# Designs tried in a protein design chat: VHH binders against 6-phosphogluconate dehydrogenase, NAD(+)-dependent, decarboxylating (gndA). Part 13

Target 1, 299 residues: 6-phosphogluconate dehydrogenase, NAD(+)-dependent, decarboxylating (gndA), of Haloferax volcanii (d4gst8)
Amino acid sequence: MQLGVIGLGRMGRIVVDRVLDAGHEVVAFDLSAEAVAAAADAGAEPADSVADLVDRLGDDKRIWLMVPAGDAVDATLDDLDPHLDGDDVVVDGGNSHFEESVRRAEACSAAYLDCGTSGGPAGAELGFSLMVGGPQWAYDELTPVFDAVATGPDGHGHMGDSGSGHYVKMVHNGVEYALMQAYGEGFELLAEGRYDLDLESVAKTWNNGAVIRSWLLELCEEAFREEGSDLGDVDDHVAGGSTGTWTVQEALEQEVPVPLIYQSLAERFGSRADDRFSRRLANRLRYGFGRHEVARKDD

## First folded at step 1 (VHH)

Design w01 (framework vhh_surovatamig_d1)
Fold by ESMFold2-Fast, scan of step 1:
Structure w01 (fold): chain B 299 residues (1-299), chain A 124 residues (1-124)
Amino acid sequence: as target 1 above (299 residues)
Amino acid sequence: EVQLVESGGGLVQPGGSLRLSCAASGFTFSSYWMSWVRQAPGKGLEWVATIKQDGSEKDYVDSVKGRFTISRDNAKKSLYLQMNSLRAEDTAVYYCARGKYYKSWGSPTYFDYRGQGTLVTVSS
């Protein structure tokens, strides 16, 4: 099979490498000439533009997009669409909002698959988990590519109609936020608690037969190994939140309670301010209720 | 109407310097990452540099690191590219673009808005 890949960052390069390793052909393009040259060195056929990539694919084009969510996806589709017909397939392997994926599918001249991709850099060695939405025939057609990119045949699945792949991945990330927060709180209690504990050892023990074992715990063990049980110089500012925000917005629209996912998102927002108005007012109100001492900014 | 107008291009000898400017209008400039991209004669677009809304983060393509500096002035709605130690390989039309290039992701940001470009020729 021949696959076009647009977007050759860490994730896109993993797609290229795994597809090539499985014996397929890849035509690769990125705005970075260095990234294109590196992919070519790995065995991909370099393209110098979107139009050139299209020309090199011949008939019945199969194109995988690994570009950032939002404007980059739409700009790429604007360049691609004049060259596409209904026998072609475009896969959006990024973290697009599911409603944008539905809109794009409706506008696209080709069959459009929204593919939620999970596994991070570990996907290079293990393969990814792929959650795919869109037309059944297009999913079936891309199965050899999905087999190559995923951790195995059970590492990918057809979720349902257009948008369902990115929808399921969005909720997956919401769950991930809650799990990360839960691990963080547990280890914080141990770090600040009554015993002087080696948190690397705790994480290792928890990840070998305990109920809460997971890949996230492997990352916790690694963090304590590299930074120490006090996390050294690691900042408490937590960036990001788009997929968590989308999950909470969808939960509100559907009237489904997701208190743990919401609270994990709210904690990230709180990490971005070291002096919150609400806490200062609460301090002052406590004084009003019982004459508790008020902490002042200079002291 | 979103408008980006580049200036500062010209003919320069190898080892010389140029400063490119971009004047933005028709959108809230301070709310967007901004980038410079270039197109050498007969070649495709290449990302050169990107800068965060507040200027706190900057990224460059490896071939220009240490030679080029991207900056912005949100009050003036202007983007700049200071180019030092210019090489023949830097000859290209340079475009001001709205959007970010994700170095860790490495993916192209296909910019929804680019200016008309300013030509930089590095030769004797």
Scores: ipSAE 0.000, ipTM 0.182, lowest interface PAE 16.5, mean pLDDT 85

Design w02 (framework vhh_surovatamig_d1)
Fold by ESMFold2-Fast, scan of step 1:
Parts: structure tokens; sequence; C-alpha cells
Structure w02 (fold): chain B 299 residues (1-299), chain A 123 residues (1-123)
């Protein structure tokens, strides 16, 4: 099969390499000429514009987008859409909000697949997990590509109608937030608890037969191996939060309780505050309530 | 500490069969998912098959489904890959790889794979 790929950052390049390795043909484009040249060295056919990529593809075009979420997706679709018809398929493999994916599918002249992609840089060696939403026929047509990009035939699935792929991936990330928080709390109890434990050894043991074994736990083992059981210099500031926020917003709209996902997001927000008005007031109220000494900032 | 030693590769005609073996040591073999991965000349690593600790669940890449069978013997600490109806496209170095809970969660196979065994399918 022939596949166009637009967006040759780290994740897009992995798609290119895996599709080429599976014996398919790739036409690749990126705004970075250097990225296009590197993809060409790997065996892709270089394109110098979106129009050129379209011209190099056959009649029924299959195009994978791996550009930054938001405006970049819309700008790329604006360039592509004049060249597309209903027999073509466009895959958004990025981390778009599912409502934007539904809007884009409705506006697109081609069949539009929203493809939630999980696996990070490990995808280069093992393939990704792909959660695909959109028309069944388009998913079926792209199955050879999904087999190549995913970690195996069970590594991809058709979730449902337009938006469902990005929707399921969004919730996946919400669950990931909660799991990271749960691992953090468990290991913190062990670190602060009554025994002097080798947390690398604990993580390794838990990841070999225990019920909480996972890739996240492999990353915990790695962290303790590299930083020590006290995590050395690792800062407690936790960045990010967009997919967690989207998950909580959706949960509120649907009136579904997600207290653990919410709390994990709230902990990230709290990690960024040097000082909190609510804690200062609570301290002052304790003084008023029982005349406890007020803790004051010392400079 | 972890050691994986593959054997059973060789030259075989298209349509032929081979059985690969992997002898494991340095870890509790029965506690891990185990996988076979391969690397064709000039290509990257491709996952081929995975087997659960107790052998109850097996997964395969689509191109080998129905032709290859993964199995294990926990008492002998050995992993096997029975390869039937071999094709030229199956030519590769085959590696035994240690996995934790799931092959899809791994970030790299390199620290836990053996030296590999070469399978050449040619007439």
Amino acid sequence: as target 1 above (299 residues)
Amino acid sequence: EVQLVESGGGLVQPGGSLRLSCAASGFTFSSYYMSWVRQAPGKGLEWVATIKQDGSEKDYVDSVKGRFTISRDNAKKSLYLQMNSLRAEDTAVYYCAKRGYSWKYGTSLFDYRGQGTLVTVSS
C-alpha cells in the first residue's frame, strides 16, 4: 500500500519507519526540509509541499497526519481538502480533542479517522496502541497500515463513530494520571514508612507477577535505579494536564464521577504553587479558633 | 545475570519448517511473559509472538498467524517457536526476549534479548 505522511516529528517519523519496514510505500512531507531529507534517507519518497504529496499519491489517497494538535491540524486540512474526495482517507494520529475531530470529520471531503496513538518513543521498536474512530470502511481499508504501525493486530481497534478514537485515548490518559498518582502514593508510603526499603527492588518484584504490574511500574523501577530510592534531585513540580482536564470536563458534562482522575489532576495543579492563599487563611483561622501560634513566612 | 540463548535456526526451503528454542537463566522464567522478535536484513525489529506466564494466552503478528506456534516449558526454563510453511519473507535473525506484564508496554527489548539465531528461507 501507499501512504502519505504529513508531520515528521518524533512520532511521525516512527510511523514512516514502521510502514516502510512492513513493505509499504511512503510519501513524506514536513515544513522542515531536514526532516523530509531524513525520511527520504530511510526510504520514503520526499514531497516538497502538501500539493506535491497529493500529486505523488495514487487515486485513492491514504494520508496520515502527525502534526501538533490544534491550529496545525486545521491548517494542514485547509491545504489538503481542495485535493480530496470521498474515496480518500485522512488519519489524524495526533492528540486532538475529540470534539475538534468530529468537527473536522464533518468538514472534510475525505473519510476522516481520528486515531488516538499511545506508546511514546517505545513505538519505534514495539509499535503503538491505536484507538480509531470514524467510518468502518475507512478503518478496514487502513488495516494493513494499522498492523504495521501498531504493536500487533491486537494493538489497534475500531472504537466506533467519528471522535471515538480520540475520546477513548483521552480517557486512557485520564486513567494514566490516576495510575501515576496511585503508584506515587504507594511508593511514598514505603519511602516514609517504618522499613528501610530498596524501592528499585520493590518495583521490580511488583512488576513480576503482582496484580499491579504495568509499563508505568517499569518506569518506576527505572526511576529508582537511576535516581535512588529517595529520588535524589527530582523536583515535585508536575507539568502538563490537557488530556486530564479534557477527561474531567467530559465526566462533568456526562455526570460521571471520576474522583481519582480529578484528584490526580488537582495534585498536579497544587504541585506548581509556591504558596496557597487557602493554606495561609487556614493557618490564621487556627490561631483565631484555638489561639495556636500563626506560622509566618520567614525571609 | 539475565541470559537468553537461542538455537534451532538454519537454512530451509520455502514451505519448510523449523523449531526455535530459547534457554533462559538468571531470572524466574515462569513469572514472565516471553516473546519472539525478529530482524530481517536491513530492517528494524519486528515483534512475532508473545506467550503468557502459564501458556494460557498467545498472541501473534498477523503475517505468521496460523503458521507459527509459540510455546513454553517452565520446568525446563525454555521458550519455543514452531515455524511452519516458511516463506522468503520470514528470513531474519530471531531473538528470544524477556517481557514483564505485556510486550506492548516495553520500552526496549535489548537488555533482555539473546544473541539470536539466523533463519534463512531460500531455494
Scores: ipSAE 0.000, ipTM 0.114, lowest interface PAE 21.0, mean pLDDT 84

Design w03 (framework vhh_7z1x_3)
Fold by ESMFold2-Fast, scan of step 1:
Structure w03 (fold): chain B 299 residues (1-299), chain A 124 residues (1-124)
Amino acid sequence: as target 1 above (299 residues)
Amino acid sequence: QVQLVETGGGLVQPGGSLRLSCTASGFTFSKYAMNWVRQAPGKGLEWLSGISGSGGSTSYADSVKGRFTISRDNAKNTLYLQMNSLQPDDTAVYFCAKRTYYKWGSGSYPFDYWGQGTQVTVSS
C-alpha cells in the first residue's frame, strides 16, 4: 500500500523506514527540507507541502501524522481536512492527550485513528508497540502498515473507540513511571545498605529468572556497567512528567486510586529543587521537638 | 542493511567442543538482545539461549543449560556460543537471531533478522 507521512523527526523517520522496508510506498513531508531529502534518500517520494503530499496520494488517502503534540497536530489537520473525505484515514502516532484525540476525530472529515506509540527511538530496530483507537474498518485497512511499524503482528492492537489508543498509552506511561521509581528505590537500598554490592551483577542476576526481570532492568544493568554502582556523575534531576500528570488527573476524575503512580510523579517534582521549604522546616521542627542538630545550607 | 553471519560450525566427535561466532552489521549491536536457535533435520526451531544488549543478562534452554555459554563482544559486533560436551542430539543448523520484541527466552519466534546458519554435526 501507499502511506503519506507528515513529520519526519526521529519517530516519523522510523515509520518511513519500516514501511518502506516492508515493501510499501511512502510519500513524505516535513517543514525541514533536509528531513524530506533524507527520507527521499531512503526511498520515499518527497512532497514539498501538505497539499503536494495529498496530490501525490491516490483516491483513498492513508496518512500518518508524527508531529509534536498539541498545536502542531491541529495545524496539520487544518491543512489536510479540505482535501479529505470519509474514505480517507488519518493516524495520529504522536503523544496527544486522549480528549484532544476524541475532539479531533469528531472534527475530521476522514476516519481518525489515535495511535499510542511506545518503544522510543529503539523502534528503528525493534519496531513499536501500537495502541490504536478509532473506527474498526480504518484499523483493519491500516493493518499492513501497523504490521510493518510494530514489533510484529502482536505488537499492535485495536483498543476501542476514538481516544482509546492514546488513553491506553497514557496509562502505560504512568505504570512505567512507577516501575522506574520502584527499581530506583530497590537499588538505592542496596547501594546504601549493609553490604558492598556490585549492582551490575545484582541487575544481571535479577534479569535471569527473577520475577522483576524486564527491559527496564536491562537498562539498569547497562547504567551500572557504564556509570558504576554509585552512578558516577548522573544528576538526580528528573525532567518530564506530562503523561504521568495526565494519568493521575484521569485517576482522580474516575476516583481510581493510583498511589504508586502518584508517588512516582511526586518524586520527579521533588527532584527539581536543590532544597525544599518543607524539608528545611522539618529539620527545624526536629530541633524543637527532639533537640536534633539543625542542618544548615552552608554546612 | 541488517546482516548476521554465523561461522564456526563443523564435524565434531561426541564429547567435543565448538565455538560459534555471529558477526552483526547494519544496526547498533550493543543496544539489542541476541539469540541462538537451532533446527535439526526434519524438526522445528528450538530456541537455545539469549543475551541482553549489555551482555549482563543471559538465559538458556534446559537442553543446553550447563553445557553451552552465550557471550558477546560489543566492540567487535560479535555474538558467541561456546558449546561443550556435545552429543549427537546437538546435530543441527545453528542460527544467530535478532528479535523484534524486547522479550527473549519466550520460545516464540518474532525475529527481525536471521543469519544463514552454520551446520554442526556431532558424530563419530
Scores: ipSAE 0.000, ipTM 0.095, lowest interface PAE 21.9, mean pLDDT 84

Design w04 (framework vhh_7z1x_3)
Fold by ESMFold2-Fast, scan of step 1:
Structure w04 (fold): chain B 299 residues (1-299), chain A 123 residues (1-123)
Amino acid sequence: as target 1 above (299 residues)
Amino acid sequence: QVQLVETGGGLVQPGGSLRLSCTASGFTFSSYWMNWVRQAPGKGLEWLSGISKSGGSTSYADSVKGRFTISRDNAKNTLYLQMNSLQPDDTAVYFCARGPRYYSKTGYYFDYWGQGTQVTVSS
């Protein structure tokens, strides 16, 4: 089939390459002329604008958006929507908030699929995991594309109504935060514990038959191989947090307890401060309780 | 199986008040967000208000904010809409709908709807 792709960053380019490799046709557009040229070199048909992209697509347009969440999605939809009708399908493969995806679907002249895409850059070789929300007929229509982009037929699924794809992916990322924190704490105990351990060997052993085996553990093994068991000069600052924040916000609104996901997010925020007002006050209050000497900055 | 039944509609004068009820059956009511949506004659669906599973969170459309209050009684499987300061343009069929929290004016993504109850605001 023919697929339009808008947004040719790392993830969008993987969609293009996998869809082309499966024998489909791709019309590609990005604000970056260099990204469009690179996609054309890979076999995509270049488009000069959003309007040009839709003009090059057949009667039933199928368009995959892989642009940054927020304003970029809305700007792209504003450009697309005058050219679309109810027989067309738009897929948002980015990290949009599920409520924004519901809002966009309602406003869109085409059928709108929110597609939570997981696998990172490794998706180029392995394919992605795709969690899709929206109209059943639109999901069914896109299955040849989803088969190409995903790790195979089991790598994609229709979650439910509009918003459910990004919703399930949001929660997936919350779980990922908690798992990363759990691995971090476990290996920290081993690093600081009673034995002088080769953590690369521990991670490898745990990832070969143990109950906590996972791709994250493979990444832990790689980290210890490249940085050493003490992680060398790797900084403790952990960036990001939008999907984790959304998961915690949703959990609070639904009154569902997610203490491990919440704590993992809180630890990430704490990693960004060299000192904290709360700790400085706690030290001063401890002096009031037991005559503990106050630890001062610059000491 | 799943049923939503609205009651409490009728004719009221401008400035009046009315309380709508929606009785749910065939599912675990306390496990779902519930919504009120209306449709005026010749117009599309307009989402009015939503309420969380426990009733701890509520949302309102700007057109009804401050005038309407959504509430629920999970022990009775009942959703309510208290409507105050009614205006002629509040004349519509009012539906309760089961589904996730929703910010738009369309009910496209709600999975079950009641039959609706007519509210007419006229002198």
Scores: ipSAE 0.000, ipTM 0.149, lowest interface PAE 19.5, mean pLDDT 86

Design w05 (framework vhh_7z1x_3)
Fold by ESMFold2-Fast, scan of step 1:
Structure w05 (fold): chain B 299 residues (1-299), chain A 123 residues (1-123)
Amino acid sequence: as target 1 above (299 residues)
Amino acid sequence: QVQLVETGGGLVQPGGSLRLSCTASGFTFSRYSMNWVRQAPGKGLEWLSGISSSGSTISYADSVKGRFTISRDNAKNTLYLQMNSLQPDDTAVYFCAKVKYGSWYKPSGMDVWGQGTQVTVSS
């Protein structure tokens, strides 16, 4: 099949490479001429603009978007939509909010698939997990591409109607936050506990037959191998949180309790402050309440 | 059976108001965008307004912007069109339509249509 790809960052380039490797044709565009040239070197047909990409595609256009979430998606769709009709298919493979994906699908002249993509840069070697929402016929038409991009036929699935792909991926990321926090707490107990342990060896053992084995544990093993069991100079600041925030907001709207996901998000927020007002006040209140000594920061 | 049934049409004087309703059955109404489309005598289909499945995204054709208001009640499986400041050139058969996929603001993107309800704006 022929696939247009717009957005040739790390993830978009992996889509291009895997689709080409599977024997499909790719027409590639990015605002970065350097990225377009690199994709062309890999075997893609370069496009100079969105209009040029459209002109190079056949009558039933299949276009994969891998641009930053938010305004970039809408700007790309504004450029594309005058060239599209209802037999065309657009895939948003980025990290869009599911409600924005529903809005975009409703406004788009083509069938719109929201595709939650999981696997990070490891997807280059292993393939991704793809959670796809939108019209069944459009998902069915893109199955050969999804087979190429995913970790195999079971690595992609049709979740349901428009928005469901990004919805399921959003919740997936919320679960990921909670799992990362759980691994962190477990290894912290071992690091600070009563035994002097080689945490690389612990992570390796846990990842070979134990019930908590996972790719996240492979990343823990790698971290301990590279940084040591004390994690060297790795900072405790944890960036990010948009998909975790979206998951908690949705849980509140649906009145579904997600205490572990919320706690993991709250820990990320707390990691960003070296000196928290609430902790300073708590120390001062302890002094006032029970005459405990107040801890004071140095000026 | 998938079906859309419209009510609320009729004869109204210029400057008057009408409220159209469209009741959906046979599909999960809350998961689809809905549209209002009209056809004046001897003319083609004209898209008027669309509303997202949740109701949060709404668009209007320039010809009706500021005069017509689209809304929906997902609990009642009902789509509405409040029509104010009606003019003789608003005379048409009004259809509600379900979006098939994509292009929800274009008639070609619709897969299920209502029966149509006649609106006549005249003395």
Scores: ipSAE 0.000, ipTM 0.107, lowest interface PAE 20.9, mean pLDDT 86

Design w06 (framework vhh_8dlx_2)
Fold by ESMFold2-Fast, scan of step 1:
Structure w06 (fold): chain B 299 residues (1-299), chain A 123 residues (1-123)
Amino acid sequence: as target 1 above (299 residues)
Amino acid sequence: EVQLVESGGGVVQPGRSLRLSCAASGFTFSSYAMHWVRQAPGKGLEWIGNIYKSGSTFYNPSLKSLVTISRDDSTNTLYLQMNSLRAEDTAIYYCARGKRYYGSGSYYPFDYWGKGTLVTVSS
């Protein structure tokens, strides 16, 4: 089949390459002419605008959006929607909030699929995991594309109604936060613990038959191989947090306890300050209680 | 033009070790995962393992204790070290460039293969 792809950043280019490799045709557009030229070199048909892309796709348009979440998705839909009808399908493969995906689906002239895409840059070699929400017929129509982009036939699935794809992916990322924190704490105990351990060897052993084996653990092994068991000069500042925040907000709205996901998010926020008012006050209060020495910043 | 050329094969006695090399040219070697695959006479293709551009390696569990994959990005060379060779290891060994990805219908995540090098384990 023929697929339009809008957004040729790292992830969008992976979609293009996988779809082309599977024998499908791709029409590609990005605001970056360099990105479009690179996609064309890989075998895509270049488009010079959104209107040009839709013209090249013919009557039944199948379009994959891989632009940043938020305003960029809405701007792209504003350009696309005058050219779309109910037989067309638009896929949002980005990290949109599920409520925004429901809103966009209701406003879109085409069938709208929210597609939570997991696998990061490793998707280039392994394929992605795809969690798809929206009309069943539209999911069925794009199954050949999902087969090409995913790791295998079990690497994609129809989650449910509009918003469910991004919803399931959001919760997936919340779980990822908690798992990363758990690995971090476990390896920190080993690094600071009783034995002088080769953490690359530990991670490798844990990833070969142990119950906590995972791609995240594969990345831990890589980190210890490249940086050493002490992680060299890697900073403890952890950026990001939007998908974890969304998961916690949803958990609060549904009154579902997610203490591990919440704590993992809180740890990321705490990593961004060299000192915190609450810790400084706590130190001063301890001095008041028992005359414990107050730690000062300049010492 | 992408070229992968395996070398180091030949007749080797059981119990010995052997190192195969794969010389890569025509692409940015350091940007690709690389794989080793073998095919024994009268059998199907068997994936041995891969090495990612980071240097991380993953092996077929049945072969993990017997083989080591490494790479030298400065010379565009991939290696397969084999230890304690047995008659069952007799096969044509192929070097393969990893696809940036593979489709769901693909059994092998490769886009280019070498011509292969024959390893015969015989006393």
Scores: ipSAE 0.000, ipTM 0.102, lowest interface PAE 20.8, mean pLDDT 84

Design w07 (framework vhh_8dlx_2)
Fold by ESMFold2-Fast, scan of step 1:
Structure w07 (fold): chain B 299 residues (1-299), chain A 122 residues (1-122)
Amino acid sequence: as target 1 above (299 residues)
Amino acid sequence: EVQLVESGGGVVQPGRSLRLSCAASGFTFSKYGMHWVRQAPGKGLEWIGNIYYSGSTFYNPSLKSLVTISRDDSTNTLYLQMNSLRAEDTAIYYCAKSKYWTGKYSTPMDVWGKGTLVTVSS
């Protein structure tokens, strides 16, 4: 099969490499000439523009987008869409909001697949998990590409109608937030608890046959190996939150309770302030009705 | 070779229901969005609604409570279910293929059927 790839950052390059390794042809474009040259060195056919990429593809175009979510996707589609017909297929492999993916699918001249991609940079060796929404025929047509990019035939699936791929991936990330928080709390109890433990050893033991074994736990083991059981100088500020926020917003709209996902998101927000107005007021109110001593800042 | 053929029209009494069919041939039906459009005598074309290739539907807000669009990709057939028919629903009903996959109202239609007449009379 011949695949166009637009966006050659770390994740896009993994798509290129895996598709080429599986014996398919890739035409690659990125605004970075260096990224295009590197992909060409790996065996891709370089394109010097979106129009050139389209011209190099056959009549039934198959194009994978791996650009940053938001405006970059829309800008790429604006350049691409005048060259597309109904027999073409476009895949958005990024972390787009599912409602934006539905909007884009409805505006796109080609069949549009929203493909939630999970696995991070480890996907280079292991392959990704792919959650695909959109037309069944387009998903079926792209199966050889999905087989190449995913961790195997069980590593990809057709979720449902347009938007469902990014929807399922969004919720996956919400669950990931809660799992990260749960691991953090467990290891914090062990670090602060009554025993002097080697947390790398604990993580390794838990990841070899225990119920909570996972790739996240492999990352915990690596963290303790690289930083030590006290995590060295790793800061407690936790950035990000877009997919967790989207999951909570959707849960509110559908009236589905997601207390653990919500609490994990709230903990991230709390990590960004070391002196909270609400805690200062709570301390002062405790004095007001309980006459407890008021904790004060240093003079 | 690409053809759309409507059927199921005829004379119906007010307040009754009617289902129209559209048989598609010469293209991969499951890949395309489809539309229903009508034209009352002496009036312009009125868009009724569409169905996305995935089965999602969008309707003209003035008609949403009165019609349902569905598709059967195994038989390449598009349907329009109409309920509570009134004299003003008398029109020629056309099925039309979207040029693109989405089938939204703003999406150009490139192939039309010849139409089927529905007459609502007392």
Scores: ipSAE 0.000, ipTM 0.150, lowest interface PAE 19.6, mean pLDDT 86

Design w08 (framework vhh_h_nbbcii10_fgla)
Fold by ESMFold2-Fast, scan of step 1:
Structure w08 (fold): chain B 299 residues (1-299), chain A 127 residues (1-127)
Amino acid sequence: as target 1 above (299 residues)
Amino acid sequence: QVQLVESGGGLVQPGGSLRLSCAASGFTFSKYSSYALGWFRQAPGQGLEAVAAISGSGGSTYYADSVKGRFTISRDNSKNTLYLQMNSLRAEDTAVYYCAAKRYYGSWKTSSSYDYWGQGTLVTVSS
């Protein structure tokens, strides 16, 4: 099969490499000429513009977008859409909000697939997990590509109608954040608790037959191996994307309680503030009742 | 907050050249601009006609058959300005020219798909 790929950052390059390794042909474009040249060295056919990429593709165009979410997706579609018809398929493999994906699908001249992509940089060796929304026929047509990009035949699936792929991926990320927070709290208790424990050994033991075994726990074991049980040089600031916020917003709209996902988001916000008004006021109120002395800022 | 202000219109003789500018505010021109930009015109007693458009990324340009080969659309990201270079002007190019921006992708020829419009600048081609 022939696949056009637009966006050759880390994730887009993995798509290119895996599709080429599976014996398919790739026409690749990126605003970075260096990224295009590197993809060409790997066996892709280079394009020097979106229009050139389209001209190099056959009659039934299959195009994978791996550009930053938001404005970049709309700008790329604006370039592509005049060249597309209803027999063509466009895949958005990025982290778009599911409502934006529905909007884009409605406007697109081609069949539009929203493809939630999970696995991070490890996808280069293992393949990704792909959650795909949109027309069934378009998903079926892209199955050989999805087989190449995913971690295997069970690593991709058709979720449902337009938007469902990005929707399921959004919720997946919410769950991921809650699980990360749970592991963090458990290991913090062990680190600060009454025993002097080797946390690498604990993580390894838990990941070999215990109920909470997971890939995240493999990453915990690696962290303790590389950084030590005290996590030495690791900063406590928690960076994160918008998917956690989107998941909580959707839960509120649907009136579904997600307290653990919300608390993981709240902890992330708290990591970005070193002085919280609410805690200062609470300490002052405790002093007002004559129970405790007020902790004053030290300087 | 989005505003578009056209300039550069005026009287020009047949066969002459004119360059229109459209200064945009309320959003910035970048490689991933969220706004596609276009030029429309309205001749006296006629409806709006799409003239040219440039995609949000700036990678693609589109032209009406009546102006293809004579007009060139471009943008300058440092000045946040859209241009229309008009060469080999004809009497039938006489019209009020409007700069327009659309946030969401859609057909560049459909005026209703554009969210923001300038006030227009008159171009008169006559001897």
Scores: ipSAE 0.000, ipTM 0.299, lowest interface PAE 13.3, mean pLDDT 85

Design w09 (framework vhh_h_nbbcii10_fgla)
Fold by ESMFold2-Fast, scan of step 1:
Formats: sequence, structure tokens, C-alpha cells
Structure w09 (fold): chain B 299 residues (1-299), chain A 127 residues (1-127)
Amino acid sequence: as target 1 above (299 residues)
Amino acid sequence: QVQLVESGGGLVQPGGSLRLSCAASGRTFSYSSSYALGWFRQAPGQGLEAVAAISWSGGSTYYADSVKGRFTISRDNSKNTLYLQMNSLRAEDTAVYYCAAGKYRYSTLKSSAYDYWGQGTLVTVSS
């Protein structure tokens, strides 16, 4: 099959490499000339623009977008859509909000697939997990590409109607937030608890037959191997949160309780402030109740 | 909320020129610049057809084959207006012209992608 790929950052390049390795043809474009040249070196046909990419593709165009979420997706579709018809397929493999994916699908001249992509940099060797929403026929047509990009035949699936792919991926990320927080709390108890433990050894043991074994736990083991059981000088500031926020917003809209996902997000927000007004007021209120000495900030 | 009001329609002779304007109100054009804007028309007794579309940035323009080379779409974000310059008008250009704004930020000639529509302005090309 011939596949156009627009967006050749870390994830887009993995898509290109895996599709080429499976014996398909790739026409590649990115605003970065260096990224295009690197893809060409790997065996892709370079394009000079979105229009040039379209001109190089056949009558039934299959195009994978791997650009940053938001304005970049809309800008790319603005360039692309005048060249497309209903027999063409566009895949948004990025981290778009599912409602934006539904709106884009309605506007797009081609069939639009929203493809939630999970696996991070490990996808280069292992392949990704792909959650795909949109027309069944378009998903079916892209199956050879999905087979190449995913971890295997069970590594991709058709979720449902437009938006469902990014929707399922959004919730996946919410679950990931809660699991990361749970591992963190468990290991913190062990680190601060009554025994002097080698946490790398604990993580390794738990990942060999225990009920909480996972790839996240492999990453915990690696962290303890690289940083030590006390995590060295790793900062407690946790950045990010967009997909977790979207999951909580959707849960509120649907009136579905997600307390663990919410609390994991709240912990990230709390990590960004060293001096919280609520704790200062609580300290002062304790003085009001029982005349406990007020802790005050030092110069 | 985006409100669109067309102006500049009227009677014109074949081969003549006319410029349509569309004023965006309710939101300043800086807010509405997040919307793709377009022109559509409906001839007497016929369906709606696309004329032209312009991106939120003004950097990309798209035209129906029937008007390409004769019509020019443009926008002036400082004046909160969308324009359609119509040259070399033909009898078959007679139609009610609508300006439209979509929630999506990219331009398209698909009418189904547009959420806000003006009331329309009649253009009659007659000898």
C-alpha cells in the first residue's frame, strides 16, 4: 500500500519506519527539511509540501497525520482538504480531543479516522496500540497499515463511530494517571516504612507473577536501578495533565464517578506549589481552636 | 455567537463586476478569525453550491471550478469583514449568495461543515 505521512517528529518517524519495514511505500512531509531528509534516507519518498505529497499519491489517497494536537491539525487539514474526496482516508494519529476529531471528521472531504496511539518511544521496537474510530470501511482499508504500526493483530481495533478512538485513548490515559499514582504511593510506603528495602528488587519481584505486574512497573524498576531506592535528586514536580483533565471533564459531564483518576490529577496540581494557601490557613485555624503555636515562614 | 450579515448584492449586466461584503458581529473578527469562512450560493430552483472558502489565517483560499479565475475571496480582520470580488459575471451566476462560518479552523467547500449562515444577498446578472 502507499501511505502519505505528514508530521515526522518522534512518533511520526516511528510510523514511517514500521510501515516501510512492512513493505509499504511512504510519501513523507514535515515543515522540518531535516526530518524529511532523514525519512528519505530511511526509504520514504520526500515531498516538498502538502500539495506535493498529494500529487505523489494515487487516486485513493491514504494519509496519516502525526502533528501536534490543536492548531497544527487544523492547519494541515486546511492545506489538505481541497485535494481530497470521499474515497480518500485521513488518519489523525495524534492526541486530539475527541470532540475536535468529530468536528474535523464532519468537515473533512475524505473519510476521517481518529486513531489513539499508545506506546511512546517503545513503539519503535514493539509497535503501538491503536484505538480507531470512524467509518468501518476506512478502518478495513487501513488494516495492512495498522498491522504494520501496531504490536500485532490484537494491537489495533475499531472502537466505533467518529471520535471513539480518541475517546478510548483519553480514558486510557486517565487510567494511566491513576496507576502511576498508585505505584508511587505503594513504593513511598516501602521507602519510608519500617524495613530497609531494595526497591529495584521489590519492583522486579512484583513484575514476575504478581497481580500488579505491568510495563509501568518495568519503568519503576528502571527508575530505582538508575536513581537508587531513594530516587536520588528526582524532583517531585509533575508536569502535564491534558488527557487526565479531559477524562475528568467527560466523567463530570456523564456523571460517572472517577475518584482515583481525579485524585491522581489533583496530586499533580499540588506538586506545582511549594507553599499552599490552604495549609497556611489550616495552621492559623489550629491556633484558633487550641492555641497551638502557629508555624510561620522564615526568611 | 457569530452573526453574519451580507451586503453588496444587486442587479448587474453580463461581464460586469460586483463586490459582496459580509460583516461578522457578536464576536470581534479576532475571535471569529478562529473560524473558516466561505461563500455559498443558491440559484433559483436549484440546490446550494460552494463558491469559495478562506482559512482563519487568510493564508489559504479555495474556489469552485465554476468561479476560479473570476472570483476572489479575501478577509480584513481589522474591519471584521469577509469579501467576495466577482468579475466577468455571467447569467448563470444569478443566485442568492450566503456567507458562512464554521466551528472548524480549516477551510472547506463542504456546506455541511458550516454552522453559522448569513441571511443571503441576491445577485442578478441580466442583460
Scores: ipSAE 0.000, ipTM 0.137, lowest interface PAE 18.9, mean pLDDT 85

